# Ledger of designs, part 39: VH-VL binders against ADP-ribosylation factor GTPase-activating protein AGD1 (AGD1)

Target 1, 225 residues: ADP-ribosylation factor GTPase-activating protein AGD1 (AGD1), of Arabidopsis thaliana (Mouse-ear cress) (q9fit8r1to225)
Amino acid sequence: MHFAKLDDSPMFRQQMQSMEESAELLRLRCLRFYKGCRKYTEGLGEGYDADIGFVNALESFGGGHNDPVCVAFGGPVMTKFTIALREIGTYKEVLRSQVEHMLSDRLLQFVNGDVHEVKEARKRFDKATITYDQAREKYLSLRKSTRLDVAATIEEDLHSARTTFEQARFHLVSALSNAESKKRFEFLEAVSGTMDAHLRFFKQGYELLHQMEPFINQVLAYAHQ
Key: E = the ipSAE of ESMFold2; O = the ipSAE of OpenDDE; V2 = 0.75 times the mean of E and O plus 0.25 times the DockQ between their complexes.

## First folded at step 17 (VH-VL; framework fv_recaticimab)

Design r122 (from r115 with heavy chain D104E; at its last look DockQ between E and O 0.56; V2 from the best seeds 0.00; counts 0 for: pae E 3.4 > 2)
Fold by OpenDDE, look of step 17:
Structure r122 (fold): chain C 225 residues (1-225), chain A 122 residues (1-122), chain B 112 residues (1-112)
Amino acid sequence: as target 1 above (225 residues)
Amino acid sequence: QVQLVQSGAEVKKPGASVKVSCKASGYKFTDYYMHWVRQAPGQGLEWMGYINPDSGGTNYHQNFKDRVTMTRDTSISTAYMELSRLRSDDTAVYYCARVPWYYETHGWFDPWGQGTTVTVSS
Amino acid sequence: DIVMSQSPSSLSASVGDRVTITCKSSQSVLYSYNNKNYLAWYQQKPGKSPKLLIYWASTRESGVPDRFSGSGSGTDFTLTISSLQPEDFATYYCQQYYNYWTFGQGTKLEIK
């Protein structure tokens, strides 16, 4: 929603309120998603640990000794496999980091930065509105019999209050516009980036393991003799 | 006393332009928005737009957006409304009116100018 | 645009009569923030400019006789003249200023 006009009207205020509500809803969604992302990244970390544990176990079984028994178990191929798995673990860590940076951090920044700014701007706007209203009331209460100096002071106060009010309004609109802009573009970028990160992860892992295919086939053929 | 005094009657041909003036007195000109409203003969009132005399900012009704220009001269507390590409259906009394609420964009109109009759005829 | 509909379009009455004019808006002109109805009533005599009678739906402008009163909220509004005087024969308009400015079509009050 583009603010076509910045005039202070009931409709304008209604539009602002609607945008604020939308921003708040988005904030809540972002927080929920953030929590999910954290759990995911934690899981990736734990998965990495488990992967290393598996690699270690496999190395102990078939990769650690150059004895006939180990060779019979496909020791050399297992060693290649453990090396590959360690490398894949590295890819997993990269994925974890990318999700954290491209998605989790951005979500948090939106919540604690952009939406927070909207809330602060609203507070300022509300305060300015009250002050402006009071100043207007005083001005409207002026009588012909009112001393000129008093009238002048009241008028000056009104102008000051109006200026503050206009500034506050501008800031609130700006904050809302910024939040709205991020809604459309920032999150798309974050999500698409995350998708790409996952694709890269699986592609790298696949390519690495695919290089082992001849060895796997060889071992399988031997085992079935 | 707050007063709005408008320029005299105008007779124009189709396709021409008309510029109506509204001189304000009795109040600080820049403190209030100036609106323009027209009334065709025997018809109701139609809002055309407004100008903020302080900033010069304007807001026009969509029906007039491409033909109306509102300006002001703060030095003489005068607002102007120019309507171009006049048509026969533009024949009307044109009023300036002040929004009495201090620097408010929305409000009632008080006072009104005496009106300016614009007649568009071939 | 908010459409303002007045009823009746015209009416005839006699001096001393109680007259009621209604105005309906296509949407509410009540602003929740200040709980005010953004509605005004004007009187227009032939060859003259409109004159403000009522603003905020029920506040009478200074100098307007007590016999004029405005009431209503939201979408339904009423202008009442408690005892019609000879000078009250005119056309009356309601106006919303909630979202831009629109007027009712007018109610012409004529002498019976």
Scores: ipSAE 0.216, ipTM 0.666, lowest interface PAE 1.9, mean pLDDT 90
Fold by ESMFold2, look of step 17:
Structure r122 (fold): chain C 225 residues (1-225), chain A 122 residues (1-122), chain B 112 residues (1-112)
Amino acid sequence: as target 1 above (225 residues)
Amino acid sequence: QVQLVQSGAEVKKPGASVKVSCKASGYKFTDYYMHWVRQAPGQGLEWMGYINPDSGGTNYHQNFKDRVTMTRDTSISTAYMELSRLRSDDTAVYYCARVPWYYETHGWFDPWGQGTTVTVSS
Amino acid sequence: DIVMSQSPSSLSASVGDRVTITCKSSQSVLYSYNNKNYLAWYQQKPGKSPKLLIYWASTRESGVPDRFSGSGSGTDFTLTISSLQPEDFATYYCQQYYNYWTFGQGTKLEIK
């Protein structure tokens, strides 16, 4: 949402306040989403650790040396299976990293960065407004009998306060515009990138297991005779 | 001390235009926004718009946006309001009025000009 | 559009009387940012331009007699004249300047 008019007015300040409230509501939604994403990526990491543990157990079972069943499982076919399972685990770790980078990190940047900058810009704007209002009051109270040096100081302070006020106002507009841009563009891109990361993960897994199909069929045929 | 002096009465026919002047004195003309307000006979006050005398920027009430033009000449501290395509219901007294806050649009009006009667009759 | 409604539309009173004129806005004109009511009162005599009496709802303009006072907040405002003088018989307008500029329809104060 662009500002309809940039003149300072109750309407303009109401628009700013409305955008600040919208940014805060979105911050709360982003924080909840971030917590969900964190739990998901932690689950992927735990899943990777479990994959490695499973493969290690399978290798140990096949290499036991003291049991004919364990020796049979240590053959070339089982080695193909353990290699494939390790690679699928690495694909899962890549997915975890991509989700964290593409989505979780961006949600945190909005929560801790962009909304924080809006808050700081608001504080500076409020301080500059007070100074400007005070300078305006002094300027309106000037009398024709006021000493020239006092009047000159009041006029200099007025012009300086106006400059600082307009700078602070523009900074707040910029911070709000940045937060609004993030709302519309960054999160759509982040969610879409996350879906693409899942697509690539499943494609890699399928391609790997498809190459293992002859060895899978060999074991199944043996088990069924 | 602070004074707004407007141009004299005008009699116009429907379809014509009128340009009212408002000369400011006793203060720094470019520091304060100038507004225009009209009052039809026996009726209340109606805000028309404002001009920033420093930049020349304007803001018009929607009812007048297509027909009003506000300008100023800073060299003679004078604001102008021109209303085109006049109708009989544009018959009114037209006032200029200053907002006595430095660079503030949203304020009360002090002083007002003495008013300019515009009569639109066939 | 913030609509300003004045009451009464006309009032007849004698010199020395206390008079109260009310003004109600369709929306609050209290700007919470600076805690000010964006409301003014004007006096207008026949054939004359309006004259400022009160701004910020309750602040008297310089040179306005202290018999004039303004009060109220948000949507409900009053102008009080504590002891009418002969020069006070006029039409009175309230005006909001919070969101655009709108005026009440006026209250004509007549001599009894």
Scores: ipSAE 0.363, ipTM 0.690, lowest interface PAE 3.4, mean pLDDT 88
ESMFold2 (binder alone), look of step 17: mean pLDDT 94; pTM 0.953

Design r123 (from r115 with heavy chain N59D; at its last look DockQ between E and O 0.35; V2 from the best seeds 0.00; counts 0 for: pae E 4.7 > 2)
Fold by OpenDDE, look of step 17:
Structure r123 (fold): chain C 225 residues (1-225), chain A 122 residues (1-122), chain B 112 residues (1-112)
Amino acid sequence: as target 1 above (225 residues)
Amino acid sequence: QVQLVQSGAEVKKPGASVKVSCKASGYKFTDYYMHWVRQAPGQGLEWMGYINPDSGGTDYHQNFKDRVTMTRDTSISTAYMELSRLRSDDTAVYYCARVPWYYDTHGWFDPWGQGTTVTVSS
Amino acid sequence: DIVMSQSPSSLSASVGDRVTITCKSSQSVLYSYNNKNYLAWYQQKPGKSPKLLIYWASTRESGVPDRFSGSGSGTDFTLTISSLQPEDFATYYCQQYYNYWTFGQGTKLEIK
């Protein structure tokens, strides 16, 4: 929703408030999603550790000794497998890093940056509104009998307050517009990037293990003799 | 006394442009928004847009956005409204009106200019 | 756009009569922040520019006779002339300035 006009009307202010509420709701969603992302990345890390543990165990069983017994268990193929699994582990770390940077960090930036700016702008706007209201009240209280110097001062104050008010309003609108724009572009990019990262992860893993297919088949054939 | 004095009547052909002036006096010109309202013969009042004389900022009604230009000369406390590509249905009395913005974020029209009759005829 | 609807479109009355004109807005013009109705009433005589009568729905402009009064809130507003005078025969318009500016279609008050 683009502010087509910056007309300071009650309706306009209501629109701003509505947008602020929307931004707040989005903030909450982002925080929840961020929490989920963190759990996911932690899980990926733990998974990586578990994978390495498995690889080590497998190497100990069949890959660490070049004896007839080890060969009988498919030692050479197991070694290839453990090497492949270690490589896949590296892919998992890349995926973890990508999720963290492309998604988690962006979510946090939206919450702590864009939405935060909206809140700060609102505070400034509210303060400016109060000041402007007070200045206006004083101006309206002027009488024809009021001293010219007093009237001039009050008028100057009013102009100053007005300027500040207008600036604050502009900043709030800008902050809101910025937050709104992030909904359409920033998050889509982050999510799509994350999807691509996952696709790449599985593709790389698949391709790597697929290279072992002849060896796997060979071992399986031998086992069924 | 606050007063808005507009330029005289205009007769234009279709497709032409008209520029109406509104000279303000009795108050600080840049302190109040200047609005333009038109009234077709025997019809109601239609808001066209406004200008902030201080900044020069404008906002036009959607119906006039592509044809109206509001300007001001602060040195002579005068606002201008130019309407281009005139049509027969643009025949109306055009008014400038001050909005006392200091009273609130939005305001009423006070005072009004005396009006400028613009007649568009072939 | 907020649509302003006046009733009646025309009215005939005699000097001394009590006259009531109504104005309805398509949405509320009451601002919760200041609890003010962003509504004005204007009088327009033939060949003359509109003249402000009432603002904030019920505040009478300086110099406007006491016989003119505005009332209402939200979406329903009324202009009342308690005792019609010869100089009151004119067209009256309501206007909202809550969201941009829009006018009612006008009410023509004629001599009976």
Scores: ipSAE 0.626, ipTM 0.824, lowest interface PAE 0.8, mean pLDDT 92
Fold by ESMFold2, look of step 17:
Structure r123 (fold): chain C 225 residues (1-225), chain A 122 residues (1-122), chain B 112 residues (1-112)
Amino acid sequence: as target 1 above (225 residues)
Amino acid sequence: QVQLVQSGAEVKKPGASVKVSCKASGYKFTDYYMHWVRQAPGQGLEWMGYINPDSGGTDYHQNFKDRVTMTRDTSISTAYMELSRLRSDDTAVYYCARVPWYYDTHGWFDPWGQGTTVTVSS
Amino acid sequence: DIVMSQSPSSLSASVGDRVTITCKSSQSVLYSYNNKNYLAWYQQKPGKSPKLLIYWASTRESGVPDRFSGSGSGTDFTLTISSLQPEDFATYYCQQYYNYWTFGQGTKLEIK
């Protein structure tokens, strides 16, 4: 989670590599999870479509004004039931949208955005490392007989390569730290928010149908005669 | 001429401390990491730790972490290694060694100091 | 920790012989991004500090006779002395500097 030392040292290089491996493993898991989430939200959408079909069939079964089912307390109260079922369908669509935004979109952003930036930062670091190694080779080859203007250019190139290397190194640290932060905090929040979205969905559905309970009892009492 | 010249031999009793100096010459002292390595009589080489002479930052091998302190004085191009709570098995030759690879811990050692013999006996 | 194993632990040879010392690391010391092997060889004579012979596995240090050569990559490395001289009596160490710093146990070379 936190870099123990920021020196370019064996410990630092080990920690970077470990975090990169962890980020790649997490990317693969996130991609699989995203595919599962997409299938789930597709199912919620299809479930909503089925809900509407069920309500339409129930309304048709209730029939016209003079139908015996409609006249026998079915029509007006059945309308209340079909309105409630349509509203529950709306709650399901809200749930689908919440899961997509809270979880599915965040998983995809991690895969395509955050881990992509880690890979790009690694490429820049590796290139800067090669350039810096080359500059260090030239610096090590300096002799006291080397012309002063050549030596000055080699030293300037060395310091420039070191600056670029250090910038690339800390950019990679920053990208890895961001990915670790997402791992530890954002995904827990996303899953917890998804759990809460499910809780609210079922509470809203229960409250709506609970208001139907007196009607259910009246119809059952009437039917028992 | 690149040189590392170490302080003279030490005889210490168990529980004491020793501080070995390593004076560098012939190069930019702050451009290259300095390491300390010891060698017990008849034994191989054991890495102890390093110091970045520019920043003063250090990293120590686990075996020495609670007993070793590495410092430097850039005004006289000198590195120091202090080992406390000496035991008889700390009897060894202690070397300083430079990494001649510009400003990088990942490197070989050249040159080595001449070594400082530390003898710990009661 | 990367363990360095040298073979043989000691050997005797005659002046003029070709001598080969091997060094194996428990993990690769090749950093594939810069294509360098983080491996050095040292010579140590009795009572003296180690002397650098070879770095980057195969690069000979200035002033080292050309009879000394290094080869190998990854985990397997070799120091070769093409024609042994009387002054080559010493102990030889390999060292990795890829991840921390560890040394082989040494190879003591005695001239018959």
Scores: ipSAE 0.232, ipTM 0.624, lowest interface PAE 4.7, mean pLDDT 86
ESMFold2 (binder alone), look of step 17: mean pLDDT 93; pTM 0.947

Design r124 (from r115 with light chain N99H; at its last look DockQ between E and O 0.01; V2 from the best seeds 0.00; counts 0 for: pae E 2.4 > 2, placed apart)
Fold by ESMFold2, look of step 17:
Structure r124 (fold): chain C 225 residues (1-225), chain A 122 residues (1-122), chain B 112 residues (1-112)
Amino acid sequence: as target 1 above (225 residues)
Amino acid sequence: QVQLVQSGAEVKKPGASVKVSCKASGYKFTDYYMHWVRQAPGQGLEWMGYINPDSGGTNYHQNFKDRVTMTRDTSISTAYMELSRLRSDDTAVYYCARVPWYYDTHGWFDPWGQGTTVTVSS
Amino acid sequence: DIVMSQSPSSLSASVGDRVTITCKSSQSVLYSYNNKNYLAWYQQKPGKSPKLLIYWASTRESGVPDRFSGSGSGTDFTLTISSLQPEDFATYYCQQYYHYWTFGQGTKLEIK
């Protein structure tokens, strides 16, 4: 058991409390970041809705392939443009979803999950500590005249309280270690993944529009007639 | 009833080693940490380190880390402290002392051994 | 290390006197989680081992006379002997066990 390597002491317990306070400060920073991420993904969603509205309006203005207005504006090529613009909109929705899963969800897990586990582990540790100290007080007070059945009960309670205490201590150390490891690596990975998601979004948009260039030239040539 | 009985006085030359024994009786030897404390003539008390007699695990004060070894033999309820590369300023009375707070290093000391005088002289 | 400073270094008193010895730590030795002061007092007579008087700052060890009492919290502690007896002339040490184990310099209590 890992907690057998770490001597319990007032200084060890102060170090644990310092780590708990550090985790709470990080939770507050993560909450602010999460709120910023939520506003950003809301903006992407609204942008997607606006993209769809714009394309719908363009389609309605251009009409179908048999519509006189559609023929005047290049007909089937305009349909390719509206299809392409819809695809760009779907890339934006994919970006919104990626930011939510890669960053927002991870921030929320830390805020509501990992720090909560530290709090629960602390409660269990405090309770186990009180029970163990009470058992130690009884063991300290044993006399040669203490009845054998009372002494046996005190010793059994002592050993049980020690086991529970060491388990609770290990759980608290583990919860603190988990929260600290999230600080070092997981959030950097999430931010980097978000940047990569943006790279992919712009690359796909560029490639799609680049494929449209011959059709853009065709429409421009028709418009000059 | 609880007793710690230490080995007798030692006279050593500089550069030698000394090994002091501390035999416990009247309690469960493995339930309590054992500490070592020394007192130079006319001086106060200086903590040297402890041993967990259950596991054999030790922790030494920084001033002694490179020269002290603490061991125990659970079959005879005896703790040992060995100090090597002795100097004249290691002349002191060396005490073993039990922490009566069950299985915990951070307690007071009760009882103390009677002390072992170690004299380091040419 | 937590430095323990005792005052006075020596003290002359008569049988029947009330004696107070103080001990100050460089850092608090109160552990708030269990509300205990990790502080002990010892009596040492010449040629003898230290003898425990008080632990947890104020808890008297079994067999220690009621005239010995400990008080204080955090960084400031006192040992009081309410009515000095002939057998109480000795050196007294405070000790912290909060972080490592350090002792005060001692207070020598002598017959006036």
Scores: ipSAE 0.456, ipTM 0.792, lowest interface PAE 2.4, mean pLDDT 87
Fold by OpenDDE, look of step 17:
Structure r124 (fold): chain C 225 residues (1-225), chain A 122 residues (1-122), chain B 112 residues (1-112)
Amino acid sequence: as target 1 above (225 residues)
Amino acid sequence: QVQLVQSGAEVKKPGASVKVSCKASGYKFTDYYMHWVRQAPGQGLEWMGYINPDSGGTNYHQNFKDRVTMTRDTSISTAYMELSRLRSDDTAVYYCARVPWYYDTHGWFDPWGQGTTVTVSS
Amino acid sequence: DIVMSQSPSSLSASVGDRVTITCKSSQSVLYSYNNKNYLAWYQQKPGKSPKLLIYWASTRESGVPDRFSGSGSGTDFTLTISSLQPEDFATYYCQQYYHYWTFGQGTKLEIK
């Protein structure tokens, strides 16, 4: 929704209010999503730790290079596997970092920055509106009998109040427009980037483990003899 | 009790600026206009201008329009008068004074501050 | 600008005397709409700020002794002290607030 006119009409005010409500709803959604993202990234971190624990356990089981028992268990292949798993762990860390940077940080910025600016702009606009209304009422209350110097002061005050009101209105509209713009483009980019990050993660892991396929097949063939 | 308390005496050189403060107490600061009046040594009273503390609107006497700036800080109920490009003939006691305001009428001065002596000398 | 002219510029009197100070405005300060004279009188003692005595030409400020009275309308005004007291020796100023604010040149009341 775009502002077609910047005139201070009832329709204009209604449009602003509608946009503000939309922004608030989006803020709440962003906060919920942010919490979900944090849990996910924490889980990725914990998962990484668990993965390393597994690798360590497997290495311990395989023993040293000179252990005949290790060779019997496919020690060399296990070593390749543990090396690959450690590498995949690094990919997981990269994924965690990407989710945090491309998604979580942007969500937080929207909530604490863009939406916050809308709220602050609204406060200023409301204050300016009150001041302008008061100045207008004083001006309208002037009589033909009013002293010229008094009238002049009231007129000047009205002019000042009007200017402040117009500036506040402009800032609010700008803040709303900015928030709306981010809703349409920035979040799509963040989400799509996150999808790509996941795809890369799985692709890299697959490619790395796929290189082990011949060795896996060899060990399996031996075990089934 | 309604009181206006002004800042202390000032000594300035020609060409300099002076800023005098007037702190109001005992009443709602924004309900009355604040006027400034000066009095040269041994001379009469000269009106300089006023400020609406509520809006910040000002009205200056023509003789001071280009050199005087009146402001206020509502948070501390204080009015300020700054006079720039000082001359020797600006040596005077400067007073702030409260004036009632109505839509059709500005009123009289009551009360007055204690005055601030400003001396301009080379 | 409305010019305010006081008479006399200085006056010597004794305690107990009746004192009269006059003030003339260059134009009428009577507003026909409310039938009020936009004129005030102030007292100033040496080294002190002016003090309001009379407003609306004849209304005495609270706390001002009844020996002080203001009269007049249009362009001619008078401040009267019925019985001068020792504390009344000071300079007195008339002021119009009909069109902006202007003061008379002052009347210095001295002890005889």
Scores: ipSAE 0.107, ipTM 0.606, lowest interface PAE 2.4, mean pLDDT 90
ESMFold2 (binder alone), look of step 17: mean pLDDT 93; pTM 0.938

